# VH-VL binders against BTB/POZ domain-containing protein At4g08455: the designs that were tried, part 7

Target 1, 243 residues: BTB/POZ domain-containing protein At4g08455, of Arabidopsis thaliana (Mouse-ear cress) (q6dbn1)
Amino acid sequence: MRCISCREEYLPRNAGTCKECYVEAGETEEELKREIDDLKAKVAFLRLSSSLDHGTSSTSRSFTDVVLIASEDNAGSPPIPAHKSVLVSRSPVFKAMLENEMEESLSGTIKISDVSYDALRTFVYYLYTAEACLDEQMACDLLVMSEKYQVKHLKSYCERFLVTKLSPDNSLMTYAFAHQHNAKHVLDAALSQIVENMDKLTKREEYMELVEKDPRLIVEIYEAYLSKQVNTAAGGTSTSKTS

## First folded at step 17 (VH-VL)

Design A1 (from Z3 with heavy chain L101I)
Fold by ESMFold2, fold request of step 21:
Structure A1 (fold): chain C 243 residues (1-243), chain A 121 residues (1-121), chain B 109 residues (1-109)
Amino acid sequence: as target 1 above (243 residues)
Amino acid sequence: EVQLVESGAEVKKPGSSVKVSCKASGGTFSSYTISWVRQAPGQGLEWMGRIIPIFGTARYAQKFQGRVTITADESTSTAYMELSSLRSEDTAVYYCARSPIFYYKHGFDYWGQGTTVTVSS
Amino acid sequence: QSALTQPASVSGSLGQSVTISCTGTSSDVGGHNYVSWYQQHPGKAPNLMIYDVSKRSGVSNRFSGSKSGNTASLTISGLQAEDEADYYCSSYTDSSKWVFGGGTKLTVL
C-alpha cells in the first residue's frame, strides 16, 4: 500500500497514510491549531473596534477626526488621519487623552515623538486591522509604542515575533532591552538563552559591558543559573527546560 | 526612513579635539549599536569604536584607545564621537553606522553621510 | 596594514561574473564569524550589500556571498556599469571588535 503523501510502501493502520506522513500530519495539526488561536485573537481585537464605532456618529464614521504626527527632529513627515473612536477603543492611553478636555482632544492633533513615519503608519494600521508586517526593527519600534499606548494585543504580537528571533548571540542586549521596556516574555526568553549559554557568553566583552551597566541584572542572571544548577543536582521532577 | 545625520565639516588645528554628532531618526535608539568608522583620503575603512546605547557602554579599537570617547544620549537619539590630540593623519571622513541588536554581529545596515574633519597647521 | 586581505583590484566585462575574496583567520572570517560586504561609490558612504554570507539587505540577486574556511567571497553576476565601485568586507571578531578588509576596486570593462 502506498502513502498518499509519499510513494513509500507501508503496512496500514489507517488507509492511505504511512507512519512517517502520519506523524508529520500530527505536527502540522499542532501548527494549524496555533494559527487558529492567533486568528481568533485578531478577530476578537477587530470586534471590539467595530462595536465601539457604533457609539460615535452615524454620519461621521467615514470621516477622520484626528491626526497623528510623527514628531521627529527631521520634521516634514505627513500627518496620519484617524478616527478617535478607533484610537480610544484600542488604547486606554488614547482614551484618557481624547475623552478629556486635553490639548489633543481640542486640537485634533496627536504628536508622537521618537518614531518614524513608517512605524507610526504601521501602528495605526494595526489599530484598524490587527495586521503588521514585522521585521526585528519594526517589532522593537511597535513594542515600545504598544507599551506606551497600552495596546496589549500588539505588544504580545511583537514579543512573540522577537522571541523567535532570539539567539545566544543577541541575548545579552535583548535582555537589557526587554528589561528597559517591560517586555516580560522577551525578558524570560533572553534570560533562558543566557543561562543555557553562560560558559560562552561570560567570555564575551558584551557581558563585561553588562556588568558595568547594571550589576543587578548580573545578580538576576546568576540567581537563575544557580536555581537551574540546584534543580539539576537534586535530580528534580524538571527534566526539561523552562523559559 | 531610518536616517543617520551627522554634524557638519570641521577644520581643526593639530593638538585640538573634534566632536562629531550622529542623530538617529526613524527607529528605536535602544535597539541598535552605533559604530564610528573613518576613511582617510584615498584610504580604506577603519573602525574606531562603538557604543551600545542600551548598555551605555563603549569599546574602542586599540589604535584609538585613550584618544577617542564615544557617548550616546537616548533622549535625543544622538551618538557622539570625540577624538582628541588631533594630528594631520586624523584628516578623514568620519562615518557613523548602526547594527541592530538582533543582528549586531552581521554588519552595518545604515550609515551617516560622513563628516569631513581636516587637521591642518 | 588591513586585518582582512582583499585583492587591490579586479576587472570584469559587462554581463560576466567576478568574485572578490576576503581572507582572514579563524578568529575573524573563519568558524562561526559573520562576514558582511559593502559597496562604496566615489564620494558616497558605504552601502551594505551582503548581510552575513547569505542574507542580502534589499540587494539584487546578482550579488551573492559565500564562505569556505577562512576565506569569504562576494560574487557579482551579470556585471553592470554601475557595479564599478570599491568593495569592502568586514567581520565582527572573536575579540568583539570590527575589522575591515583593505578594499577592492572593481573595474567594469
Scores: ipSAE 0.787, ipTM 0.885, lowest interface PAE 0.7, mean pLDDT 84
Fold by ESMFold2, fold request of step 21:
Formats: C-alpha cells, structure tokens, sequence
Structure A1 (fold): chain C 243 residues (1-243), chain A 121 residues (1-121), chain B 109 residues (1-109)
C-alpha cells in the first residue's frame, strides 16, 4: 500500500495514508484545534456587556468616561482614559466598583497603587485587545494585577508565558511566587521541575531557604516526588511543557 | 520605569551602625531578589549579601557574616541593609541591586544610584 | 566566595576590538555558572551589559560575551570613546553567593 500524501509504502491502517503522514496530520489538526479554542476564548473575552453598551462601541473610543491613574507614578503619570463598559465586561472587580456607586463610579477616577504606569497602560491595552507585549517582569506584574481584578484571560496568558521561561534554576523561587499569587499552571510546572531535579536542588541554599519560609511547601514537593516514584503506569513529564 | 531609590548619604563614627534603605518601584517586589554591593573609593565592587523577598530569607558574604543584616518589607517594596560595628574601612558607596527570580543567577539588571557612607572619627 | 581575576587595564584604538578576560574556577566560572558583565562610568552606578552570553536589551550589538573553560570574555567591537569605563565580571557561585572580578579599566586611544 502506498501513502497518497508522501507516496511511501505502509501497512493498512488508514484510507491511503502512511502512519507518519497520518500522525503528522493528526498533530497539525490538534494544533489548529488549540488555535481555534484560543481564538474563541479571545472573542469571549473581548465581548462587551449589553448593560453598559449604550454610549460606547468597539468603533469609537472618543466617549471615554473613566480614567485610571497609577498612584506610584501619579506625580507625572498621565491618566489612562477608558470606557466603563470595557472595564466591567472584562473584570468582575471593576463591575462591582463601577456599578455599585462607589467613589470611583461617581468621580470617574480609578487610582491603582503598587503598579507602574507602563504596567497599568499594558493592562488596560490588554482589556481592549487581548494582547500584551511581555517580558518576565511585565508578565509577573500583569499576573498580579489579573488576580487582583479577576481578569482570568490575562492571568492565563501571563501564566503560559511564564511557563515558557521556567527552568530548574528558577523553579524554587517561581514555585513560591506561584503559590503566593494563585498561579496554578505556573505552580504545577515549577513543581514538576523541582521533582525532576530534586537531587540537585535539595543541595542548594535556596532549598533550605524555602524550608525556612514554609515547610508545607516542602511537604507538597515530597508528595509529588513520592507519587512519581510509585506511579509507573503514567507516562509523560512536564519538562516538554517548559520549552 | 523600574527604579531603585536608596536613602541619603550617612556620616558615621567608628563602632556605630548604619541602615540603608532601597525602595523598589515599577515592578512586583516578590518577583526579584535584592542584593547589596559596596564600592570603597577607588576600589572594585564587593557583594555583601542578598534577600529573597518571596522567601523572606537573607544570606550574606562570609566577610560580613555577623555584622550585616538584610531585611525586606513587601508592603512598602523596600529592602534594608544594616551594617554594625563600623570601621573606617567601611567608607564606601553602598548599592542595592536586583535580580529577577527567573534569572536570579544571571546578574543584576537594575541598580540604585548608591548611598555614600563615610566612617570617620 | 572566590575572587575572579581580570586584567587591571586594557586599551584599544577607535574602531578596533578589545577583549576583557575574567578567570575563575570550576566552582564560579567553569561549571554551569552564569557570568555577567557590568560597565561603570566615573561617578555612576554599574550598568549590566551581558548576562550569561546574551546581551541585555538596549545594549549595542558591539558587546558580546563568551565562556570557555574557567574563563569568560567580554568583547567590545568597533570601539567608541564612550566605551572608556571600568568593566566588572560577576558570577553566582556553586556556594550560592555572588563574586565580582577586580575590575578592568578600558582606555580608548
């Protein structure tokens, strides 16, 4: 039998394709399905609420009705104009803030402490576009903001970026960071890195420092390690997900 | 953007202590480490120790063990370095410097402008 | 814990290349250690130029780093007058402590 795609001979398993071409097409199909799911999530994230849609539209931003100000940079930080309808559509926290007649709803000003102007600007840009230019520091900053304002789409975006930057060397500190900021995907990836490199990492001073910080985190590491040792039926590792 | 702002210059007498602050802005304090590096006049850079704010733990160069204490306050994004039992040889510029946790072994990406500490009788 | 060895000075002419060495041991340079390079102009704080063998964002492509055995090197090509400064190497040792080289004064002729 000869594959219709690559013209190589194969055993009968599929209608005219060899195993290599069938597997390659299946892998391409799964990649496209992931892309479609990502686009669906982005579209859902960008949808505007009908409750505040009057007076705003996706084709006009000239009717801004709120400003955001980074408090740490407020001596020279420009205000960031925005639409309440966009903020409430993307964030349950902004929805509660702006719909329940809080000071921010009445004044039209939202002051945000503990962030730089650039981080706040990037955060607002993401609320409009579902895109952000990340480096490791911006991803950490936006992850923290996304948790504070419950912007799950952005949190997931930052987590995926940070997972690509994970290595055995940074796994201990990243594990603690992910725990503190409820970053489950980063936490799982860091834990896997620690378990796979446990003999090296337990000799580092940083490991002893983690013990000093919170022995319960060490218990989690040992439980994951023991589960790996006895679970011979499960294949795969998380190392392929870190690069 | 990212900025480390240190406290002002100090003039101290031998045997006293100095505490230098380093306020970090423009980043998430728990996402990097803070080191203290000093430079005596006309001399090179000398690492003193560091703190990992996400752990709340500090470690020191052996030369300074027992004389230096490094702390951090996450709520104010500020690190502190206290050097006790000052000698004239401790006259130096004291820098704070940061290293992001994803690259914490790679180097110091941002530095304070330095705090001059003068120890004289 | 260990000091890194740098030449006290190097010099080069405008437009030429210069290389600054940083020699340590298998515990601070030669293992899986990362070596970083800093430029310091008079009266200024050090500025990170190279971390590991990669240049920092915003640093000219004229600066490059390399490592072989227990020696790391900073190479500056196309020398300009503004490159005249002190240069330091640094590494995170196997003892989980930072060390610096003694510094190298670069003179541009």
Amino acid sequence: as target 1 above (243 residues)
Amino acid sequence: EVQLVESGAEVKKPGSSVKVSCKASGGTFSSYTISWVRQAPGQGLEWMGRIIPIFGTARYAQKFQGRVTITADESTSTAYMELSSLRSEDTAVYYCARSPIFYYKHGFDYWGQGTTVTVSS
Amino acid sequence: QSALTQPASVSGSLGQSVTISCTGTSSDVGGHNYVSWYQQHPGKAPNLMIYDVSKRSGVSNRFSGSKSGNTASLTISGLQAEDEADYYCSSYTDSSKWVFGGGTKLTVL
Scores: ipSAE 0.773, ipTM 0.876, lowest interface PAE 0.7, mean pLDDT 84
Fold by OpenDDE, fold request of step 21:
Structure A1 (fold): chain C 243 residues (1-243), chain A 121 residues (1-121), chain B 109 residues (1-109)
Amino acid sequence: as target 1 above (243 residues)
Amino acid sequence: EVQLVESGAEVKKPGSSVKVSCKASGGTFSSYTISWVRQAPGQGLEWMGRIIPIFGTARYAQKFQGRVTITADESTSTAYMELSSLRSEDTAVYYCARSPIFYYKHGFDYWGQGTTVTVSS
Amino acid sequence: QSALTQPASVSGSLGQSVTISCTGTSSDVGGHNYVSWYQQHPGKAPNLMIYDVSKRSGVSNRFSGSKSGNTASLTISGLQAEDEADYYCSSYTDSSKWVFGGGTKLTVL
């Protein structure tokens, strides 16, 4: 029989498509599903929460424009203009900040500490577009910002990116970083990398440094490692009984 | 822009100690390692040691072991290098340099402006 | 740790190419690809030029890096006056430390 997709001859046991085309189609379907989910999440993120439904007549102070300033000791970074309405819709922290008669609300100026102009610009851009060009450093900076300002969508975006940049070499430091910044996905991925490479990583100086400074993390690593070993051993015993 | 700003020039007597600071701005301090590198007048670069702020641990070149202490304060994004038992040979420009944790083995992408330490009797 | 070995000086004419060598051991340059190059002008901090043996750090394509055995090389093609500087190689080591070369003064003739 000829495959409907690739038109190659395949053994008749397969339902109209060859095994290869079937697998490829499945992979494509999964990819599309992921894309759809991502798009849905993006749309949801970009939806301005119509604060209209909560009837409390508080004077719709038309969220006027605000400027964000990267407060680097060097007074020289240009302010980044934004809309309070956008900030409030994307970040619970900004909402709290701007709804409360805080200095930021009154002045129309938000000072952001410990961030570069580029990172802040990228952050603000993301709030409008749900898009960002990331490198490893930018992803780290935005991850921290997203945590601070509780922008969950951005945090997830940064975590996904950082996971793709994980390697055995950077896994230990990344693991600690993920713990510090509550980056669960990065943490899990880093832990997986560590566990898979325990034979090499335990011999490294960085591992010894981690042991010295935070033995709790080491315990977590070994728990994960043991769990994996037990599961592997259990799976191997089930295949031997059927022969 | 990411900047490493070091403390001002120091003049010290032999046998004393010096502590140089390096304040990092424009990035997540915990996502970097900080190294200290010195350069004597007319000489090359010499790596002294590094700290991993996220670990709070430092490692030193053998030459400086026992005389150098590198520390970091995450709350202020500042790294410190203290060198004790100063000698005339310690007269140099001292640089702090950054290495991001994701590629910390690749090199130093940002440097401080350098701190001149002069050891004279 | 012993410094990496570089020539003390190299010279080239405008528009020519020069190569600076950096020789280490199997525990540094020869052991992995964590070799970087820095340019330093007088009175300035070093600037990262090349990392991972051959990757450029936002610098001109005139700068290229390579490695063979225990020797890394920086090649500068089409020499310009502004290229006159000191160049340092560096390598990560098996002991999780850094080592620098002795530096090379490049003179553009």
Scores: ipSAE 0.875, ipTM 0.953, lowest interface PAE 0.5, mean pLDDT 90
Fold by ESMFold2, look of step 18:
Structure A1 (fold): chain C 243 residues (1-243), chain A 121 residues (1-121), chain B 109 residues (1-109)
Amino acid sequence: as target 1 above (243 residues)
Amino acid sequence: EVQLVESGAEVKKPGSSVKVSCKASGGTFSSYTISWVRQAPGQGLEWMGRIIPIFGTARYAQKFQGRVTITADESTSTAYMELSSLRSEDTAVYYCARSPIFYYKHGFDYWGQGTTVTVSS
Amino acid sequence: QSALTQPASVSGSLGQSVTISCTGTSSDVGGHNYVSWYQQHPGKAPNLMIYDVSKRSGVSNRFSGSKSGNTASLTISGLQAEDEADYYCSSYTDSSKWVFGGGTKLTVL
């Protein structure tokens, strides 16, 4: 029998497809399921609230009703025009700010401190598209902004990126950073790196600096290390017989 | 735009102290380290020490131990370097430079413009 | 005394290639330590060109880094007049301290 997909001959025990094409289709199906789940999450994030939104206003290029200004830049960065409906749909903090009679709602201006113009522009772009071009610094900047404005989708996106950049070398500083900014996924990954490399890392000056910063973080590290030691002591390893 | 802006030039007498500031903008202050590097006229680059703002801790080159203090203020995104007991050989340009925590061992990606400190008479 | 050894000067003609060496020990240049390279024009701050053996984003492909044993090298191909500058190597040592080389003056003939 000939496989209907690849035209190769095969044994007659499959429904017209060879074993190789059947396995390949199964792997492709799993990859497509993952892509569908990711797209569903992006669609959910991009949806506008029907209570607060008008569909035509969310797609308007020239009908913005609010501006964001990066107050960190001394050179007077340009204002970033946006739609209130998009901001309130993505952020409970912007929703509270813009639905109440606060200065920002009345003036149509949101000033954001401690952020560069590039970071603010990237942040706003993400609110519209669920896309951002990240490097390590931008991911840290957007993580902090996403925590401040409670944009959970972006926070998760930044955390996944930063986890891919984690290494034993940067794990101690990253652990402290993640702890300070409530970045649980980064925190857990950094902790794992520290535990796996404790004999090397405890000899670094940076480890002593972490002790100086906050000994309670050291307690957390050792609790995780102790749990790993208990699990490795559960047996199954071969050991030399010694007198 | 990432930028480090240092305080203005200083003329100091021997035996006095100088404090140079380094205002960081365009990034999250807790996501990088800050080093101080000096360069005497016609000479090479010399690392003095660094601070890790997320830890709040500083470490120094042995040559400067006891004379230099490096601090940071996260609320203003500003690092400071104070060098005491100044002598004529401390005449130099003083740079602040940063290294992101994810690549802190890979070098200094941004530098301040440099602060000229002249120690005379 | 600089911890990392660089030649005091190197020269090359327009369009040629030049290589600047940076020699240290297993505690600074060798092993798993990273070496970075900086270009400094007169009156300006240093500019990071190479971290480890990779070029910094936005740096010309004419600049490349390499490392073998306790020696790192910066190679500049297709020399241009604006490449005339001082070049420094540095590393973050096993003792958690930065060190710099003494610097190399590149003259473009």
Scores: ipSAE 0.775, ipTM 0.880, lowest interface PAE 0.8, mean pLDDT 84

